VH-VL binders against NAD kinase (nadK). Designs and how they scored, part 257

Target 1, 268 residues: NAD kinase (nadK), of Syntrophomonas wolfei subsp. wolfei (q0aze0)
Amino acid sequence: MKIILVNNRFKENTEKKAQEIAGQLSALNVEVIIDNGLDEPYAGTVDFIMVLGGDGTMLRAARRYGQRAIPVLGVNMGTVGFLSNIEINELAEYLPLILREEYSLEARMMLEVAVFQQQSLLTRVFCLNELLLRSNSPRMLSFALEISGQKLEPYRGDGLIVSTTTGSTAYSLSAGGPIADPQLDAFIVTPVASHIINKRPLVVSPEREISLHLLEEREAIIGIDGQIKMDFGAENRVLIKRAPHPLLMVNLKAKPFFTSIDRSLQRQ
Below, E stands for the ipSAE of ESMFold2; O stands for the ipSAE of OpenDDE; V2 stands for 0.75 times the mean of E and O plus 0.25 times the DockQ between their complexes.

## First folded at step 17 (VH-VL)

Design QQ5 (from MM1 with heavy chain F107Y; framework fv_oberotatug; at its last look DockQ between E and O 0.83; V2 from the best seeds 0.00; counts 0 for: pae E 2.05 > 2)
Fold by OpenDDE, look of step 17:
Structure QQ5 (fold): chain C 268 residues (1-268), chain A 123 residues (1-123), chain B 107 residues (1-107)
Amino acid sequence: as target 1 above (268 residues)
Amino acid sequence: EVQLVESGGGLVKPGGSLRLSCAASGFTFSNAWMSWVRQAPGKGLEWVGRIKSKMDGGTKNYAAPVQGRFTISRDDSKNTLYLQMNSLKTEDTAVYYCTTVPKYDKYLAFDIWGQGTLVTVSS
Amino acid sequence: DVQMTQSPSSLSASVGDRVTITCRASQSITRYLSWYQQRPGKAPNLLIYKASNLESGVPSRFSGSGSGTDFTLTISTLQPEDFATYYCQQTYERPWTFGQGTKVEIK
């Protein structure tokens, strides 16, 4: 068995724990690769990914490895979030299930985000939570939203979020988007401070494609999962669709999503 | 109400074959891991094998005494678990139980059991 | 394979008695230990999982303890319906194995 441990190099406790766990796994004849985000993603084949930290670390792991159809376990290290399944102090308890492959999986839809300059592809990324289009100035943006070739009325506002159901409890929620069942596949399109006060979020089928471009010469930015940032101008367009593969999240412990929402959100 | 009902047991000669069925109701069968457990007359319990859900790969594992002779399968559209038993031996004589296997929290304990069906292998 | 050894194989007790059954694993199984009750002519029922967690619907007079290799099932006050055979099971590794059983009989 080969396992990748994903941690955050900026959090010393996660690094130390990763080394400790690596030692323990090695003693059990498990091959371990540590990914603290400093180097390129490990290109070799692996059987399991363990994410040590919070939601941010999980999002990074998802972008780096989610397309490879590898089981990913979130191990919380004292943070509040929605993407970890067990606590670090529970790892020893559940380790036999991991090593024996006696765990269940939950498929989480990811976004495929393609950014173009005219007809040229600038970048393509997969992400678990959301794509954000936002003004880079105090002025509102004017931008076009197209869904499956259907052109909606121009949007005016600070920006727009296209989120997965997993991301519904992230920035989309802060912007007034609905809380979605993470077991449901859908896009959530949430306006950010629209000039239309009653502009409602859209729940869109995962079979559709979403396109965004600016209608004026203005500087904007796109953000992905709050971790990737890039400039976005009038010559750019972004195309969003369902990723070809979901993230396979490991379920070792039951989590009551709906009963714990209030508690979790209040702590953030 | 969660329920498991086994059927298909009976008398068979050594070397013969038999197929057991387990009908599930009261829960989402397609999401459940399932196991077979058997109990020889007047003896203890013995794990036979386990099958995962389709989402979890549908992986099958067997106890050594039945490996290569028994096959576990499932039809989620019918909420039914199966145990195909080939090359039966006298030592396979037992009451066969189907069970649910929790995927999390209960450390794989068997929380729901059927009433069992008797398989007798005799000349 | 992990061998599970129960003791005693049988015991006689009266209603109201405290009953203790032990289960020993041939190697450490941490807390991957479950207890089952089987009444005569019936299917087994889960009593305890994770060595000490009471299954829903099981009376509080049942309790489990232990970790590693030694485990104990306790019935604090034996009731008429508790006369049955009890089994421990490990699910630490395959094959999942049971103890030989402990028959609790009426004195």
Scores: ipSAE 0.805, ipTM 0.898, lowest interface PAE 0.7, mean pLDDT 94
Fold by ESMFold2, look of step 17:
Structure QQ5 (fold): chain C 268 residues (1-268), chain A 123 residues (1-123), chain B 107 residues (1-107)
Amino acid sequence: as target 1 above (268 residues)
Amino acid sequence: EVQLVESGGGLVKPGGSLRLSCAASGFTFSNAWMSWVRQAPGKGLEWVGRIKSKMDGGTKNYAAPVQGRFTISRDDSKNTLYLQMNSLKTEDTAVYYCTTVPKYDKYLAFDIWGQGTLVTVSS
Amino acid sequence: DVQMTQSPSSLSASVGDRVTITCRASQSITRYLSWYQQRPGKAPNLLIYKASNLESGVPSRFSGSGSGTDFTLTISTLQPEDFATYYCQQTYERPWTFGQGTKVEIK
């Protein structure tokens, strides 16, 4: 069996812990690849991904590995979030289930984001929480939103968030979007500081294709999971679809989403 | 009320085949992992195999004595677990129980059991 | 395979007695150990999971302890309905194996 351990290279505690866990797994004849974010994603076949850290580390793991249909376990290292399943001090207790693949899986929808210049594809990325379109100047944006070719009335404001249901508790929530059950597949489209009072958040079928482009020249950016930024201008368009594969999150313990919302949100 | 009811047992000659059914009620069968356990007359319990829910990949695992001869399957629309038993041997004579295997919190302990159905393999 | 050895194979006891049954694994199974009761002519039922946790509805006279290789099931004050065979099971590693059983007979 081959496992990737994902940690955050900027937190030495996670780096030391990853080495300890790798040693324990190697003693059990498990091959371990450590991904601290410095190197390119491991390209070979693996059976399991263990994320040591909080939601941010999980977001990076999802972007790197989420389309490979590999089970991913979130292991909390101190701060409770929405994406961890067990605590680090419980890991030894749960290793028998992990190593024998005696766990349940929960599918989490991801976004596929394609950015174009005119008709040319510039980049394609995947994300777990959201795409943000946002002004990069004091001026508001004027932009067009199309949903499966259906043109909405133009938007004016600071920007727009296109979120998964998993991302509903992230930036989308702060911008006024609803909390969504992560077991649902949907887009949540949330305006950011809209100048148009009647623009409300939309919940959209995951089968739709969402397109955004600017209606006038402005400095804008596309943000991905709050961790990747790309310049976006009048010559660009972004197309957003449901990714081909969901993130496969491992559940070793039941996680009651609704009864834990307040605790998880207060920790952020 | 959670219930598991096995059926389909009977007398079969060596080399024959038999299909057992387990009807489930009182819980969401499509989410459950299910197992078969057998008990030869006057003997102890022996795990036969396990099937995961389809959502969890539908993976099937078997004990070595039945590998290649027995097939576990499920029909979630009928809330029914099956055990197809081929190339039966006299050593397969047992009461067969279906069980649930909780995915959380119980370390795979077998928490719900049916009443069993007797399979006798004899000339 | 992990082998589970119970002792004793049988015992006789009176109502009110304290009964202890042991189960030994051939290798460490940490706390992946469960106990089952099977009354004569009935299906087994779960008593204890995770070595020491009582299943819902099981009387508090039942208790389990142990970790690693050595486990015990204790019935603090034996009742007439406790006449049964008791099995331990490991779920640490497939195949998930049971002990051979301990028959508890009421004197």
Scores: ipSAE 0.625, ipTM 0.839, lowest interface PAE 2.0, mean pLDDT 91
ESMFold2 (binder alone), look of step 17: mean pLDDT 94; pTM 0.957

Design QQ6 (from MM1 with heavy chain F107W L108I; framework fv_oberotatug; at its last look DockQ between E and O 0.87; V2 from the best seeds 0.76)
Fold by OpenDDE, look of step 17:
Structure QQ6 (fold): chain C 268 residues (1-268), chain A 123 residues (1-123), chain B 107 residues (1-107)
Amino acid sequence: as target 1 above (268 residues)
Amino acid sequence: EVQLVESGGGLVKPGGSLRLSCAASGFTFSNAWMSWVRQAPGKGLEWVGRIKSKMDGGTKNYAAPVQGRFTISRDDSKNTLYLQMNSLKTEDTAVYYCTTVPKYDKWIAFDIWGQGTLVTVSS
Amino acid sequence: DVQMTQSPSSLSASVGDRVTITCRASQSITRYLSWYQQRPGKAPNLLIYKASNLESGVPSRFSGSGSGTDFTLTISTLQPEDFATYYCQQTYERPWTFGQGTKVEIK
């Protein structure tokens, strides 16, 4: 068995714990790769991914490895979040189940985000939470939203979020989006401070494609999962689709999403 | 109300075959891991095999005494678990139980059992 | 394979008695130990999981303890319906194995 431990090099406690766990796994004849984000993603074949930390670390792991159809376990290091399944102090108890593959999986839809310059692809990224288009100035943006070729009325506002159901409890929520069942596959399109006061979020089928471009010469920013940032101008277009493969999240412990959501949100 | 009901047991000669069924109700069967457990007359319990849910790969595992002779399968559209028993031996004589296998929290304890069905292998 | 050994194989007790059953594993199974009750002519019922967790609907007179290799099931005050055979089971590794059982009989 080969396992990747994903941690955050800027969090010293996660680094130390990763080394400790690596030692324990090695003693059990498990090959371990530690990914602290400094190097390129490990390109070799692996059987399991453990994410040590919070939601941010999980988002990074999802972008780096989510398309590879590898089980990913979130191990919380004492932070508040929605993407961890067990606590670090529980790992020792669940390790036998992991090594013997006595765990269940939950498929989480990811976004495929493609950014173009004219007709040329600049970048393609898979992400777990959301794509954000926002103004890079105090002025509102004017941009076009197309869904499956259907052109909506031009949007005016600070920006727009296209989120997965997983991301519904992230920035989309802060912007007034609905809380979605993570077991559903859907896009959530949430306006950010629209000039239309009652502009409602859209719940869109994962079978559809979403396209965004600016209608004026103005500087904007594309954000992905709050971790990737890139400039976005009038010559750019972004295309959003359902990723070809979902993230396979390991479910060792039942988490009552709806009964605990209030508690989790209050802690933020 | 959660319920498991086994059927298909009976008398069979050594070397014969038999197919057991387990009808599930009262829960989402397609999400459940399932196991077969047997009990020889006047003896203890013996795990036979386990099948995971389709989402979890539908992986099957068997105890050594039945490996290669028994096959576990499931039809989620019918909420039914099966045990195909081939090349039956006298030592396979037992009451066969179907059980659910919690895949989290209860650490693989068998929390729901059927009433069992008797399989007798005799000349 | 992990061998599970229960002690005693049988015992006689009276209503109201404290009953203790022991289960020993041939190797450490951490807390991956469950207890079952089987009444005559009936299917087994889960009593305890994770060595010490009481299954929903099970009376509080039942309790489990232990970790590693030695485990104990305790019935604090034996009731008439508790006369049955009890089994421990390990799910630490496959094949999942049961103890040979402990029959609790009326004195």
Scores: ipSAE 0.756, ipTM 0.887, lowest interface PAE 0.7, mean pLDDT 93
Fold by ESMFold2, look of step 17:
Structure QQ6 (fold): chain C 268 residues (1-268), chain A 123 residues (1-123), chain B 107 residues (1-107)
Amino acid sequence: as target 1 above (268 residues)
Amino acid sequence: EVQLVESGGGLVKPGGSLRLSCAASGFTFSNAWMSWVRQAPGKGLEWVGRIKSKMDGGTKNYAAPVQGRFTISRDDSKNTLYLQMNSLKTEDTAVYYCTTVPKYDKWIAFDIWGQGTLVTVSS
Amino acid sequence: DVQMTQSPSSLSASVGDRVTITCRASQSITRYLSWYQQRPGKAPNLLIYKASNLESGVPSRFSGSGSGTDFTLTISTLQPEDFATYYCQQTYERPWTFGQGTKVEIK
């Protein structure tokens, strides 16, 4: 059995713990690949991904590995979030279930984001929470939103968030979007500081195709999961679709979403 | 009310086949992992096999004595678990129970059981 | 395969007695052990999971203990409905094997 162990190299306690766990797994004849975010994603075949850390580390793992249909387990290192399933101090007790694949899976929709210059593809990325289009200056943006070729009236404001249901509790929530059940597949489109009074958040079928472009030359940024940033200008367009594969999250313990919402949000 | 009801048991000659059914109600069958357990008359319990939910991959696992002869399947639209038993042997004589296998926090304990159906393999 | 050995195979007891049943695994199973009760003519029902956790609705007179290879089921004050056969089961690895059973009879 081969496992990728994802950690955050900039957090000393997670790096030391990752080496300890890798040693324990190696002693059980499990091959371990450590991904601390520095090197390219491991390209070979693996059976399981274990993420040591909080929601941010899970977001990185999802972007790097989420399209490969590999089970991903979130192991909490102290900060209670939405994407971890067990605590680090429980890991040893759960190893028999992990190694014998006695666990449940939960699918979480991801976004496929393609950024173009004219008609040329510049980059394609996948994300678990959201894409953010925002102004990179004190001036507001004027931009067009199209949903499956249907043009909405122009937007004016600081920007726009296109989120998954999993991302509904992240930046989209702060911008006024609804909390969504992560078991639903949907886009949530949330304006950021809109100057147009009737631009409300939209919940959109995952089968739709969402397109954004600027209507005026302005400095703008595309943000991905709050962790990747790209310049975005009048020559660019971004296309957003449901990703071909969901993130396959491992459940060893039930994680009651609705009874824990306020508690989880306060801990972030 | 949660209920599992097995059916399809009976008398079969060695080498024959039978198909057992387990009708489920009172819970979301499509989310459940399901198992078969058997008990020879006057004897103890023996795990036969387990099938995961379709969402969890539908994986099937069997005990060695029945591997290759028995097939577990499920029909989520009918809330029904099946056990196809081929090449039956006298030692397959038992009451066959269907059970649930909880996914969370019981570490594979069998928590819900049907009443059982008797299979007798005899000349 | 992990073999589970129960002792005793049977015992006789009176209402009110304290009853202790043991279960030994052929290798360490940590705490991956369950206990079941089977009343005469009935299907088994789960009593204990994770070696010591009481299933919902099971009376508090039942308790489980142990880890590794040695496990114990205790009935502190035997009641008329407790005359049954008791089975342990390991769930550490497939095949998930049961002990041979312990029959608790009326003295």
Scores: ipSAE 0.693, ipTM 0.868, lowest interface PAE 1.5, mean pLDDT 91
ESMFold2 (binder alone), look of step 17: mean pLDDT 92; pTM 0.942

Design QQ7 (from MM1 with heavy chain M55F; framework fv_oberotatug; at its last look DockQ between E and O 0.92; V2 from the best seeds 0.81)
Fold by OpenDDE, look of step 17:
Structure QQ7 (fold): chain C 268 residues (1-268), chain A 123 residues (1-123), chain B 107 residues (1-107)
Amino acid sequence: as target 1 above (268 residues)
Amino acid sequence: EVQLVESGGGLVKPGGSLRLSCAASGFTFSNAWMSWVRQAPGKGLEWVGRIKSKFDGGTKNYAAPVQGRFTISRDDSKNTLYLQMNSLKTEDTAVYYCTTVPKYDKFLAFDIWGQGTLVTVSS
Amino acid sequence: DVQMTQSPSSLSASVGDRVTITCRASQSITRYLSWYQQRPGKAPNLLIYKASNLESGVPSRFSGSGSGTDFTLTISTLQPEDFATYYCQQTYERPWTFGQGTKVEIK
């Protein structure tokens, strides 16, 4: 068995714990690769991914490895979040289930985000939570939203979020988006401070494609999962689709999403 | 009410075959991991095999004594678990129980059991 | 395979007695240990999971303790319905194995 431990090099406690766990796994004849984000993603074949940290670390892991159809376990390091399944102090107890493959999986839809310059692809990224288009100035944006070729009325506002159901409890929620069942596949399109006061979020089928471009010469920013940032101008276009593969999240412990959501949100 | 009901047991000759069924009700069967456990007359309990849910790959694992002879399967549309037993031996004589195997929180403890069905292998 | 050894194989007790059953694993199984009760002519019922967690609906007179290789099931005050055979089980690794059972009989 080969396992990747994903941690955050900027959090010393996760680094130390990764080394400790690596030692323990090695003693059990498990090959371990530590990914602290400094190097490129490990390109070799692996059987399991453990994410040590919070939601941010999980989002990074999802972008780096989510397309590879590898089981990913979130191990919380004492933070508040939605993407961890067990606590770090529980890992030792659940390790036999991991090693014997006695765990359940939950498929989480990811976004495929493609950013173009004219007709040229600048970048393609898979992400677990959301794509954000926002103004890079105090002025509102004017932008076009197309869904499966259907052109909606121009949007005016600070920006727009296209989120997965997983991301519904992230920035989309803060912007007034609905809380979605993580077991449901859908896009959530949430306006950010629209000039239309009652502009409603859209729940869109994962079978559709979403396109965004600016209608004026103004500087904007594309954000992905709050971690990737890139400039976005009038010559750019973004295309959002359902990723070809979902993230396979490991479920070792039952987490009642709806009964615990209030508690989790109150802690933020 | 959660319930498991085994059927299909009976008398069979050595080398023969038998198919057991386990009808589930009162819970979402398609999401459940299931197991077979047997108990020879006057003896203890013996794990036979386990099958995961389809969503988790439907992986099957067996105890060594039945490996290659027994096959576990499921029909989620009928909420039914099966145990196909081939090349039966006298030592396979037992009451066969179907059980649920919680995939969360209970470290694989068998929390729900059927009433069992008797399989007798004799010349 | 992990061997599970229960002690005693049988015991006689009276209603109201404190009963203790021991289960020993051939290797450490941490807390992957469950206890079952089987009444005569009936299917087994789960009593304890994760070595010490009481299954829902099970009377509080039942308790489990232990970790690693040595485990104990305790019935604080034996009731008439508690006369049965008890089994421990490990699910630490496959094949999942049971103890040979402990029969609790009426004195």
Scores: ipSAE 0.869, ipTM 0.945, lowest interface PAE 0.6, mean pLDDT 94
Fold by ESMFold2, look of step 17:
Structure QQ7 (fold): chain C 268 residues (1-268), chain A 123 residues (1-123), chain B 107 residues (1-107)
Amino acid sequence: as target 1 above (268 residues)
Amino acid sequence: EVQLVESGGGLVKPGGSLRLSCAASGFTFSNAWMSWVRQAPGKGLEWVGRIKSKFDGGTKNYAAPVQGRFTISRDDSKNTLYLQMNSLKTEDTAVYYCTTVPKYDKFLAFDIWGQGTLVTVSS
Amino acid sequence: DVQMTQSPSSLSASVGDRVTITCRASQSITRYLSWYQQRPGKAPNLLIYKASNLESGVPSRFSGSGSGTDFTLTISTLQPEDFATYYCQQTYERPWTFGQGTKVEIK
């Protein structure tokens, strides 16, 4: 069996723990590849991905590996998050389940984001939480949203979020979007500080195509999962679709989504 | 209200076939992993096989003595687990239980059991 | 295959007695051990999972302990309904194997 350990290189305890876990797995004849974010994603065949860290590390793993239909386990290393399933101190007890593939999977929809410059594909990226289109200046954006070729009334405001249901508790929530059950497949389209009063969040079928472009030349950015930023101008268009494959999240322990959300909101 | 009820047991000659059914109620059967366990008369318990939920891949695993002869299947629309037993041998004589295998928190302990159905293989 | 050996194979006890049953695995199974009770003519039912966790609805007089290769089931104050056969089971690796059983009989 071959696994990837994904960690956050900027946390020294995470590097030490990744080495410890790799040693434990090697003693069990498991081949281990460590991905600390410095190099290109490992391109070879692997059976399992173990993410050591919080939600940010999981988001990076999802972007790098989420389209490869590889089971991904989130292992919490002391920071509270939504995407971890077990704690690091429990890992040794759960290894028999991991190694024998005695675990359940939960599919999490991902976005496929294609950014064009004029007519040419500039880049394609996958994300777990959301795409953010946002002004990069004090001026508002005027932009067009199209859903499966249907043009909505123009938007004016600071921007727009297109999220998955998993991303409904991230930036979409702060912008007034609904909390969605991550087991649903849907787009959630949430305006950011819209000057158009009737622009409410939309919940959209995952089979739709979503297109965005600016209606005026303005400095804007596209943000992906809060971790990748790209300049976006009047010559650009972005197309958003459901990714071909969901992220396959491993569940070793039941994770009470609705109870967790209540507790998080009560901490406000 | 959680319940498993086996049926389809009976007398069959060596080399024969039999299909057992296990009707489930009171829980979401389509999410469950299910197992068969047998107990020869006056003897202990023996794991026969396990099937995962379809979403988890529907993977089937069998104990060596029944591999290639027995087939576990499920019909989620009917909340029913099946055991197709072919090429039966006298050593397959047992009470057959269906059981659930929790995928969380119990380290695969078999938590819900049916009442069992007797299969007798003899000339 | 992991073999599970129970001791004793049978015992006689009176209501109110403390009963201890042991289970030994042929290799370490960490805490992947469960205990089942089977009353005469009935299906087994789960008592203990993860070596020491009491299943919901099981009386607190039942307890489990151990890790690795050596495990115990204890009934602190035997009741009339506890006269049964008890099985341990490992789920560390397939095939998931049971002990041969320990029959607890009325003295």
Scores: ipSAE 0.682, ipTM 0.862, lowest interface PAE 1.7, mean pLDDT 91
ESMFold2 (binder alone), look of step 17: mean pLDDT 95; pTM 0.962

